# Designs tried in a protein design chat: VH-VL binders against q8gza8. Part 1

All scores and structures are predictions.

Target 1, 237 residues: q8gza8
Amino acid sequence: MANNEGEMQCGSMLFKQEELQEMSGVNVGGDYVEVMCGCTSHRYGDAVARLRVFPTGDLEITCECTPGCDEDKLTPAAFEKHSGRETARKWKNNVWVIIGGEKVPLSKTVLLKYYNESSKKCSRSNRSQGAKVCHRDEFVGCNDCGKERRFRLRSRDECRLHHNAMGDPNWKCSDFPYDKITCEEEEERGSRKVYRGCTRSPSCKGCTSCVCFGCELCRFSECTCQTCVDFTSNVKA
Unless a header shows other numbers, all headers, positions and changes below count from the first letter of the chain; antibody chains aren't numbered by Kabat.
F, E and O are the ipSAE of ESMFold2-Fast, ESMFold2 and OpenDDE, as the mean of both directions, binder to target and target to binder. V2 is 0.75 times the mean of E and O plus 0.25 times the DockQ between their complexes.
Where letters were taken out, [cut] stands.

## First folded at step 1 (VH-VL; framework fv_ersodetug)

Design F1
Fold by ESMFold2-Fast, scan of step 1:
Structure F1 (fold): chain C 237 residues (1-237), chain A 120 residues (1-120), chain B 112 residues (1-112)
Amino acid sequence: as target 1 above (237 residues)
Amino acid sequence: EVQLVETGGGVVQPGRSLRLSCAASGFTFSSYGMHWVRQAPGKGLEWYAVISYDGSNKYYADSVKGRFTISRDNSKNTLYLQMNSLRAEDTAVYYCAKDLYDSSGYFDYWGQGTTVTVSS
Amino acid sequence: DVVMTQSPLSLSVTLGQPASISCRSSQSLVYSDGNTYLNWFQQRPGQSPRRLLYKVSNRDSGVPDRFSGSGSGTDFTLKISRVEADDVGVYYCMQGTHWPYTFGQGTKLEIK
């Protein structure tokens, strides 16, 4: 965010205005520039997120499952793994941003300027394996307090918990193993209920990936992702 | 007009090596992923290798993993396939094919093919 | 690996008559983005393959309107409404949804 009288916030010094003008989701912060990003895998489709670029060359990605949800600060390599790229150690190539409405790999953008400068003397070869990720949130009502609880379906474990909750007519949110989610958190209930599922990002294709366990209860009826298809095929075999 | 021209095929003995080249023109080669596909005499098409637009990401069929190496030189608009430890079952016409930025499975343009025969 | 099965393996058609080729996949070809990455290729004798259709039914530039594709999930069909002499060749279906990419065994189209 630049002041028209020549004053600038720290983040506005990272890139020229012209370099960012066609990128989607541009926000200039105190010491970073943020843009919308994503990674596409053959099995899980598009994982959309926010990328922050720092003057140190650090890159931080936060997954967007709902508007205003800022979960898990990931490196681009960790995000590539999280998105389901099976043989991935090529995040510069596999993580993209939206420029002029088109997906453009990070390696073809100015966003790696500071990363390249900071890593010029140090080469790393990191390993990343495919992640099993669900991008759709679901809500289950607690039979004790009557409040709805959010299941992000971002991991196999979260999908199993959702499956168990759906299969239990007496499910109570006190059985949910995550410390920060309780039946009594009105703000959590209110904010998550309004925004079920994917971000309102212009580039989002919706939450098209899910993980299913043992029955149809955890499966989205409209989901045609490979994970749901594989599960159905394996159950019938 | 998009054109892909494969060269480097020939007759080789089992256990030897051969390097294939694919010269690209009519499109921005450095922006697109590339594939190698083969066809044994009188048989169908079989995919073997892919390389991303910048050469940083490569994937192979299990049958050639460790023996074949895909590479590219974007300054020369050329795709390569290094074939080591050749076997009789590697006898085929080898085609290069264009894809999108990485492996997207579009195969929109193909070369003319180059024949590799592995025999005594 | 996804197995692609074509039928028939060979087809003889009279000029001007329709032809139909079936392709069946061992798994659904619907990708997580909702698209179905099923392609059809034509290979004339002595020539390289040419893509006719992509994403089931989309025709490539220069491909005549008499070629059409249909299907969903695991069952797909390539139709030629009126076969011409230059349609002789082998037709392949191919899936780009799952790694590794796989082709059908091919269907040979001949004129009676």
Scores: ipSAE 0.000, ipTM 0.383, lowest interface PAE 22.3, mean pLDDT 72

Design F4
Fold by ESMFold2-Fast, scan of step 1:
Order: C-alpha cells, then structure tokens, then sequence
Structure F4 (fold): chain C 237 residues (1-237), chain A 121 residues (1-121), chain B 112 residues (1-112)
C-alpha cells in the first residue's frame, strides 16, 4: 500500500515463510507464489513444471517437461493428462512438489489452501433461503487434441452425459453432446476463475436442489465406475 | 486390423546414420504413445525409446540417449527413429510397438514385424 | 535400472503337461496409482513378440485361458495349464512401472 513503507507484494501474503521453507523453486510474484512441481507417469517418467498459486484459489501450471515444451497456463488436471496420465483424474494425488528433496503430493501440502477456500464458496453454506445452490463445472479432455471441454452440470441429464464422457477413455471433441465441436475449436479453460459447485469432500452433507457429483443426492448410485465409487467414498469417508 | 510396418533398416558402417520409419494403420495413431524395442541376434528384448501421443514427451534408455531421436508425424500416421553415431552393439531387429491409450491396459499391445539394422565394417 | 530375473532360462515339457515360469524384480513393481505393471510376452520362432498378459493377471484378447499370471510386489509367475505345440517359443516378463522399461532374459519353452 502507498501509506505503508516497506509494502509487501500480494503474493508474499499467501503463505508464511516457514510453510515454504523446504520447497524447491519458490518464487514470490505480485499476485502468486510459484514452486517447482511435477507429475510422474510409468510411460514417460517425471514431467517437471512450475505451479503458481493465486489467492483466488486458481492453480496454473507452466510445463517444462521436455526441452522446448512451452504449454501455456495449464490447469493441474490438464497437466496431469499432458504428463501422460490421461485417465487418472487424480491430480491432487498425482501432481507433486519437492519438499526437503522428496516428491510430496499436492493433497498433502499447504498449497491447496486457497483452492479449498474457493471450493467452500460453493458449498452447502451458500444454501440460504432464496440463494442458489452451487454446482461445479467439470472438464473432459479430448483423446485426440488434448483440449478440455466444459460440462456445466445444470441438470441430471447433463451430469449423466458428463459421467459417460469421463468413463470413456476414447472421448473426442466430436462426442461433445451440446454443440458440434471439432479439435480446431478453442479450448474452454478451467483456470478462468469461474467455479460453481458443491465441495467434493467427506464433509458434503448432501444437496436437495443442486445436481452435481459433490452431493449424495446427485450421484448415480447404480453405477460402479471408479468416479461414482470415489464420490461415495469421499462423501462418507 | 491394427498394422505396424517398419522400414529403413539395412547394413551400415560404424559411425554412420540410419532413419527408421514405422507406418501405422487400423487405429487412431494420434491417440497412442509409441515405442521402439530392439533385439540383438540371439539375445533378448531391449526397450529404448518412447514418445507421447502428441510428440511433446520423450524418454530414452541411456544406451542410445544423445545418439537416437524419436519423432512422429500424426498427419501421416508414421513414427520415426533417427539413429546417429551407430555402433556394432546397435546391430538388432528394431520393432515399433503400440501402447494402449489408458494406463489400465499397460504397454505394447501390438508390435510391427521388425526391420533389421546391421552395423558392420 | 530395474533388473528382471527369469527362472528357468530353458524349459522342456511334454504336450498336455503344465509349465511354470518365474519372474523376479530387483524392486517393487507397484506404481503410485496402486497398479502393478508386470507384463508377459510370447515370441514364437521367427515372429514378433505378442503380449499375453498385462497388469500381472489380465489376458489380452485372443489369449487362451490356459495362460494365467499371478504374483505381487517383486515375485511373479506365468503358468500354462496344458502346453500345446503352438506354445513353443521364448517367454519374457517385462516391467512398465519404472523407466527405463526392462525385460527379463527370456525363457525358451520346447516340447519333449
């Protein structure tokens, strides 16, 4: 601020010095904190990158996986796919940072603090009288071009279509149910800071008007696919 | 029917170069990672290179790192291997092999017929 | 690099009898996703290799049910319940958990 000599950059306020102490590649920007990150696949080994954490909860990755790779501002899910884990859909566990020389999954770090806070804005606490209950936009990557297509999950039918797309390892842009889309169309980026949805966590207590995978009442209980099993486990565990 | 056809092998002197090609058909080439595996005469199989579906990620075994370059052209459904600074120990049948798209199925569901590279003075 | 060790290196069996091939890895093949990327390949004389089994025990399409795989961690077994003449060839185990991918030395199966 102008009235505070020795003003700190916004990024320097995101985490305490001791929280970043042993992390590799720490660089504090104006509105972000950057660290070295990566994702390991049995197919390609370690893909290394830089992760930027924003106070909005956005997470953006710039890939450094190979000499000459210059992927622009990937979401963690897109980076997971880019690194060779196309079907994993577990970026919180599969994307790691280096702490004390060891690979540590994002799910076990303080770096998800603002991401988690952002997701809470669309949780059950927003269920005031007259208030709209949130639901989460989800993304499915094209098997051919790698571009992510946005599923807005506004109805049970849309959730079913998303569920089917997530279960299809050969899903392509031409399979997008809402519009005719080709691999030449622009990607709809997950990092655009538009986030609506119930928290997908053990703390979710259900939702009566929101159709999403973060609520017990929105699930497809007849399905035994990994996504539905994970949803059930996350709600109850 | 999935087919992989390797070409470009031959007899070459030590220190020279060869370029191998693998023409793919019967599947969506651009959706799958591709591998090169070799087999020296009377010996076992040795994996040495992989390339991702889009060509952005590559890995090499130490025995060929810096000498061999894997590449692909998805518009032509073709995988390439540029082999430089060839040594007698590179004498082998060279196979290209396809990997499943998803990690649940594991590597090398289909193999080519192989092309023979002989490095001899 | 992960060292894959097969035993025996050569095996002679009578038609209709069972055959068993062991494979050991120098370190665990359990990947961080909980899967074990241990594969078995068959190479018939003069032919390209063909995958028989992936992730320890899953048979590829067209592979007869007389082929089965078992094991965990570092110790794995390929079994043929009733050997047929077409089974002559070399069998390889292969790990896809750690780069670089590595194969066993191969086990040559012949009919008595």
Amino acid sequence: as target 1 above (237 residues)
Amino acid sequence: EVQLVETGGGVVQPGRSLRLSCAASGFTFSSYGMHWVRQAPGKGLEWYAVISYDGSNKYYADSVKGRFTISRDNSKNTLYLQMNSLRAEDTAVYYCAKEYYDFWSGPFDYWGQGTTVTVSS
Amino acid sequence: DVVMTQSPLSLSVTLGQPASISCRSSQSLVYSDGNTYLNWFQQRPGQSPRRLLYKVSNRDSGVPDRFSGSGSGTDFTLKISRVEADDVGVYYCMQGTHLPYTFGQGTKLEIK
Scores: ipSAE 0.000, ipTM 0.443, lowest interface PAE 15.2, mean pLDDT 75

Design F5
Fold by ESMFold2-Fast, scan of step 1:
Structure F5 (fold): chain C 237 residues (1-237), chain A 119 residues (1-119), chain B 112 residues (1-112)
Amino acid sequence: as target 1 above (237 residues)
Amino acid sequence: EVQLVETGGGVVQPGRSLRLSCAASGFTFSSYGMHWVRQAPGKGLEWYAVISYDGSNEYYADSVKGRFTISRDNSKNTLYLQMNSLRAEDTAVYYCARDQYGDYSLDYWGQGTTVTVSS
Amino acid sequence: DVVMTQSPLSLSVTLGQPASISCRSSQSLVYSDGNTYLNWFQQRPGQSPRRLLYKVSNRDSGVPDRFSGSGSGTDFTLKISRVEADDVGVYYCMQGTHWPYTFGQGTKLEIK
């Protein structure tokens, strides 16, 4: 997919340009906006990371503060704990971003807009919410530990990891390079049960968060797995 | 396969120092927080120290603050516990354990190493 | 610190019979994300602890389905539906909701 000047990305529509201008570390992805974030503990000071905000209301934190750190996909609550808070925790107040050179808690920023909207949607009809972004989390059972592991299909690397796991009948979660976020919560499991994303359509375009036979995101030209072969064949047909 | 192997235990006199090591294998060590938990003879489990995945943050139980130092070397996949000013009540089996983000739990444990503080 | 209290401290069970262990916390274990971070560990004689259950009721790898967990808020139960010889050991509950992590005092399970 060509990424030229003026090309629309879903992430660029999440917030107004003026809402992001004062924030540090702003990067716009396909279906997310990324900013620098951190959490301060009494004993050990600032832990600094990157926060990704998704239109679904999902929030993911990735650490890059230490050379060789491979950590990815922390929730804000997990990041707050990871940063070493010693008392009862409130991640909305304890995780901050830099705005105009100042530490500003997430609770006082526009970054929780979609998180808050998603919370309210659980109590309302989805009819009046407009078009939904394709969103699909997949779960793969570990053949060693028997636990289901969450794959968030937001990038080509995540889709490739999922393809590899699905293609390996002996897949083990010890091979999973990211933290193990489980699907044990009913809310998270509910997402699996609902049909979502573009499925089995070779004409699907602009989907950045679902892996399916018609989704451009799951098409790896260098891959000989059945899913990628099928996608290529179906697109040609 | 996830493995954690503790070494460095032994018999030591009160007031002396000892350093424990925990060698990790079978997972991306640099992606996980690590804990030290101890068990005194015939007693239950007691948490003592944690270090973040990148080594930037550490926390200790009040009973060992100022005496014990947790550290890690991600290039060597190794966790450490430096124990200073040892007391008889520090006699225990010391376990290292891995922390799962999102689970807030200790999912894999080492076999333990015994520290005996006696005069 | 959150105090975790287990009862009974020891129990003797006839092989094939059920066993039940209670765990109570001094504070609610519901975290700000809506999850309850209550864990159960087993320690067989001479062995390291191994995790049996996490988030109240979720079984770890290789843990038989005869082990089950239940509870909410401050009151939790570990149940073994049919005790086997390999179940001899000490069982601990642990909370990960509040910092620092705290363990119950342990419950010793013996076969009659």
Scores: ipSAE 0.000, ipTM 0.396, lowest interface PAE 21.2, mean pLDDT 73

Design F6
Fold by ESMFold2-Fast, scan of step 1:
Structure F6 (fold): chain C 237 residues (1-237), chain A 119 residues (1-119), chain B 112 residues (1-112)
Amino acid sequence: as target 1 above (237 residues)
Amino acid sequence: EVQLVETGGGVVQPGRSLRLSCAASGFTFSSYGMHWVRQAPGKGLEWYAVISYDGSNKYYADSVKGRFTISRDNSKNTLYLQMNSLRAEDTAVYYCAKGYDEWSYFDYWGQGTTVTVSS
Amino acid sequence: DVVMTQSPLSLSVTLGQPASISCRSSQSLVHSDGNTYLNWFQQRPGQSPRRLLYKVSNRDSGVPDRFSGSGSGTDFTLKISRVEADDVGVYYCMQGTHWPYTFGQGTKLEIK
């Protein structure tokens, strides 16, 4: 039977409440967090809009002053141009949100925590050609024998199975979803030391399909794939 | 069997504070998010706070932001709500409810505890 | 916020007759994962709410099959095929697709 349907309480795991508490226009959807945003130009003043942050790292802006805003969703860079900064190419500094009543550039907020150039390219460049999938391996320890079992994360369902196993303190070898195994089976040779993490080339563009909605279990500091590297860098910014 | 038992309600003057507790049993408390839902006298149900399974994420309805604080102690299987700066409109029955799991938003509810803010 | 509108706000039904309650959302409740997080709750006088249905049409354990749910997108219906005396109470629809979670205003079911 299906488990947890890939949601961590309708996206509530994307950002901590404390991280969003002073921001204006916060609205948490099932798969996004929305906030009020804007961009200021000398010619037109403040252009106010809504910014949505997705667990994939994608950012979408909907301009409220545009008649077709529902159909004409903008990237932050396109919104920067729309607001009158046609040549700037500095949207991380020029697009702001309101925190504590003050305009704060995106570059100084947690909203870029999941921003990922690889994720953005996958959502646009390869949307019609098929979705990118996860390409990393993770390990879950048996509560009974202590042996670690390898989970090969290649699809959304496989990520869900791993996430559920990690959340189960009583997980056992008999719960392994890919085969019928018992505590009598030996660990794979090399185990976590050799196989954990991104199994693709160092030029890997990252894992973009993730079931966990910002769950830290799907991102980790020792992984060298672009998605994990960007996550780690953004969290420290 | 899953049980949620709320305590801590009562009659309180405007501007004062009150702390509610919800004792959980019959399920792995640390694996599920928890919610607080209230119902004013003669009115419908209103969701207003949630806390993630590990306590790292909390969200509130705009009507209580800055005044109410949700927390949990997984070692004691207990959910808490700290209510500050109480107003007459906070008068309601307060329910704790079990969060999302396999297809289950609010699958189990407590009996409720009554908070009356006296004028 | 997603507004959930129920109709009628009250209805009186003769024992054994069917009852139908409508629920309309201001936005589609289809989540990006393909699921529709629309729940129905029953609250008997003086009691806590009890969930009857989840994800539109799935019955909770112990809920009689005379209760059924249907709908998609923004329009949903709760049907009781044969109303019993114990069905008296207020029925609420609730959406979990969009934050914040929102409930309908409630429909009171009474016996004639």
Scores: ipSAE 0.000, ipTM 0.395, lowest interface PAE 21.0, mean pLDDT 75

Design F9
Fold by ESMFold2-Fast, scan of step 1:
Structure F9 (fold): chain C 237 residues (1-237), chain A 122 residues (1-122), chain B 112 residues (1-112)
Amino acid sequence: as target 1 above (237 residues)
Amino acid sequence: EVQLVETGGGVVQPGRSLRLSCAASGFTFSSYGMHWVRQAPGKGLEWYAVISYDGSNKYYADSVKGRFTISRDNSKNTLYLQMNSLRAEDTAVYYCAKDRGYSYDEYYFDYWGQGTTVTVSS
Amino acid sequence: DVVMTQSPLSLSVTLGQPASISCRSSQSLVYSDGNTYLNWFQQRPGQSPRRLLYKVSNRDSGVPDRFSGSGSGTDFTLKISRVEADDVGVYYCMQGTHWPYTFGQGTKLEIK
């Protein structure tokens, strides 16, 4: 008897069939589970979208709020902003999925299982070591506007955005609908007013206490660049 | 320039094993899923296997489950296909293919290698 | 598995004339998001497949606008408005809506 591969993924890989039973828009991809999601704003009402949950804990949203909306691979926070809820940064409560015909916040669903596991590992590492690790802000030059865009390397997601921008020789800040990339006058290329430092010291500009030689926030096991390879090789050794 | 180069093909006897490699360049290999597709002489394309960007998820066509194993080494930008218990019906050109990660095309083979020929004969 | 059926299996066209290839799926290819995940590929003699169109009608970079795709549900069409010598080859439709992914059997395009 041949098994349905999509049902096998759902039952054994990311979530049990029972955990997804009443959710709307469930589909199983090669390395993710996808569900219908949305965010409600006062001005625009419901913005509907598709949420992809990855075993790494990554969450990606493709917006379907209006015909012709081309917003793809949004973070939940970026989707919350895109939906018209300003910059509240409460996406776990404001982004919902449909369960049993009702809007249920992500914070009350099994869909954050892998996100929480990834977050726990990071928090566990940081409890004894991460609080002592400082990442200074870094800048990447935009090939479109010519300005240096600031990346605040405070979370793994922020480090991933910076890492991806560094790896793209044709990077343009306008191609990324992420509010973690700023266009402040203080960050303008060639300005000595540009702040490069850690959050715990506003005056820190390139001090040794802000230099990170590699940690779980800023190095990626899936990356082939020399710094990531060196870090992951040392961890596996 | 995105380039995928398959190697490891050849003539092999039924029941034997063969390992194919696909060397990737021109893109961040570790950020994209990868596929293996075959084409028998004078026949159409047949999908066989996919592997996620980090190697944690692998999926196969029912015809090759248990016989073929897909794997990858992101440090070497290389995709592999281990083929065991080969049959005459496995004679084909084997292609590796990349997915487009940043559009909603989801595993739609936006770049292909040149292929490597596997001939299973007595 | 979803069966993809192409017609005709072979087509001979005079240079500059239009060509049309049909693809039919055994199940609807409309995904839960309302999108239809159907691709068209071209394989020239001795070359690797090249994707022409994705999500029914969207052209890949570098694909001439003489190639167009249309259709919905289970019935799809690839059209070449004016066939050129470089269009000789085999054309495949492929669905990505249902797991596992499946290809049509191919349509060979030849010049008269």
Scores: ipSAE 0.000, ipTM 0.387, lowest interface PAE 21.0, mean pLDDT 73

## First folded at step 4 (VH-VL; framework fv_ersodetug)

Design K2
Fold by ESMFold2-Fast, scan of step 4:
Structure K2 (fold): chain C 237 residues (1-237), chain A 119 residues (1-119), chain B 112 residues (1-112)
Amino acid sequence: as target 1 above (237 residues)
Amino acid sequence: EVQLVETGGGVVQPGRSLRLSCAASGFTFRSYAMHWVRQAPGKGLEWYAVISYDGSNKYYADSVKGRFTISRDNSKNTLYLQMNSLRAEDTAVYYCARDFGEYSYFDYWGQGTTVTVSS
Amino acid sequence: DVVMTQSPLSLSVTLGQPASISCRSSQSLVYSDGNTYLNWFQQRPGQSPRRLLYKVSNRDSGVPDRFSGSGSGTDFTLKISRVEADDVGVYYCMQGTDWPYTFGQGTKLEIK
C-alpha cells in the first residue's frame, strides 16, 4: 500500500518496505540491510545476533549472544557452528529472523535474494593465461518441446553437451543442466540473428581453438585452428 | 550397466598377426570414441590407439603406427584391433576404454585380454 | 610427447592415515580452453583401471570423498585423507591435454 518507488531507486535500498515489514531489528545502511537474527541449539538455547545483507550477496553476522561475546563478521555457517550446531551445516534452515514475533528460517525469507543470485552465477576463469578458447554458438532442437537450445561452445564440457545433443536423435532439453530456453524471450530472439559462428564477430568463420578432439560433430568444418587442421589432415577422404 | 569385454588374446610367435575384439553393451556405442591401452607385465599403462565415434578418424602411438589397425562396427557394438608384425615388446594385457569427446577420458574400461609374443 | 613423472613409486601407509601421490608433467597441462585435463586412475590388484578424478579435482560418480586432487600447470597431487584396505593398488596420473595421451609410471600403495 505505501508508495516506495522513489526509495527503490536508491542504490542502498535492497528490499521493499513491505518485504521488511514486521521484521525485528531492521536498520537500513548505505550498502546493507541489517536485521535481528539467531540460531537455536539444544545445549545453549537461542544465540541472538545481527545479520547484514549486502547487494553482493554477502551475509555477515555479529554475535551478541552473551555478555563478553566478541564474535564479529561471521558467515552464517560460522555462526551456526558458534551457536553449538558444529556439524549441522544447514544454516539456511537453522539461522532464523523474527517476523511478526515468530522465528522464521532464512530459507523462508527474502533475505537470501542476493545470496541466491550470486551463488547461481558460475564465475568462469577468464584469467587463464595463454588460453585460446572456442567461440561459437550452436542450436539443437528439443525432441520433447520442439524448441531450440543454445550451446555456447567455450569449453570441452560445453562441447561435450553439444555432442550429446547432436548424437542423440531423441534428445530432450529437460535433461540439460541449464534452465530451459525458449525463443519467446527477447534476448534469446536477438541472439538467434547471429546464433551460429564466432561470438566475437558475426563474420568469423573460424575459432582460436576447437575444444573437442575425435568427434566429427564437434569439429567445425572450415575452421583453421590447429586442432581442426590436425584432425582433417589425419582423415583420408 | 556399461560393459566392455575384450577377446582374441593368446600366445603368438614373433612376426605373426592377431585380432582383438571389444564387445560393448549398456550404452550408445556409436556416440563414443574408443581407445586401446596396454600394460606390459609389471609395467605401467600405455595408450596406443583411438578411433572416432563413426570410425572416420584414427590415431596411433608411434611404436605401433603402421603395424596396428584400429576399426569398429557400430552395427555390432564392437571395437577391433588388428595387430600385424608382432614383436616381443607387444606382450601385454590389452584394454579397451571408452571416451566421449575427450571429456570422459577412459571413464569405463574392459577387463583386458592377454597377448603373449613368444620366442 | 608430454612426460608424466610420479613420486613416490611405492608408498606404505597405516590404515586410517593420509596418503599423497605427486605427479609432474614436462609441459603445462592447461589447454587452450583454460581447463587442465589431468586425470587420476586406480588399478586394484588383478583388476582393470578405474578413473577416480578428472580435470584435476572432479570426482567420478561412486568415488569416495576421501579422494581429492589438487595442482595446476605442471604439479599435481592425489590425496587420500584416510586410507582404507580397499585403497591398495597402483595409482596413475594421465594427461589428455596433448596428443599422444600419456600416463605416469604409477605409484603402488600398500598397507603397513
Scores: ipSAE 0.000, ipTM 0.392, lowest interface PAE 18.8, mean pLDDT 73

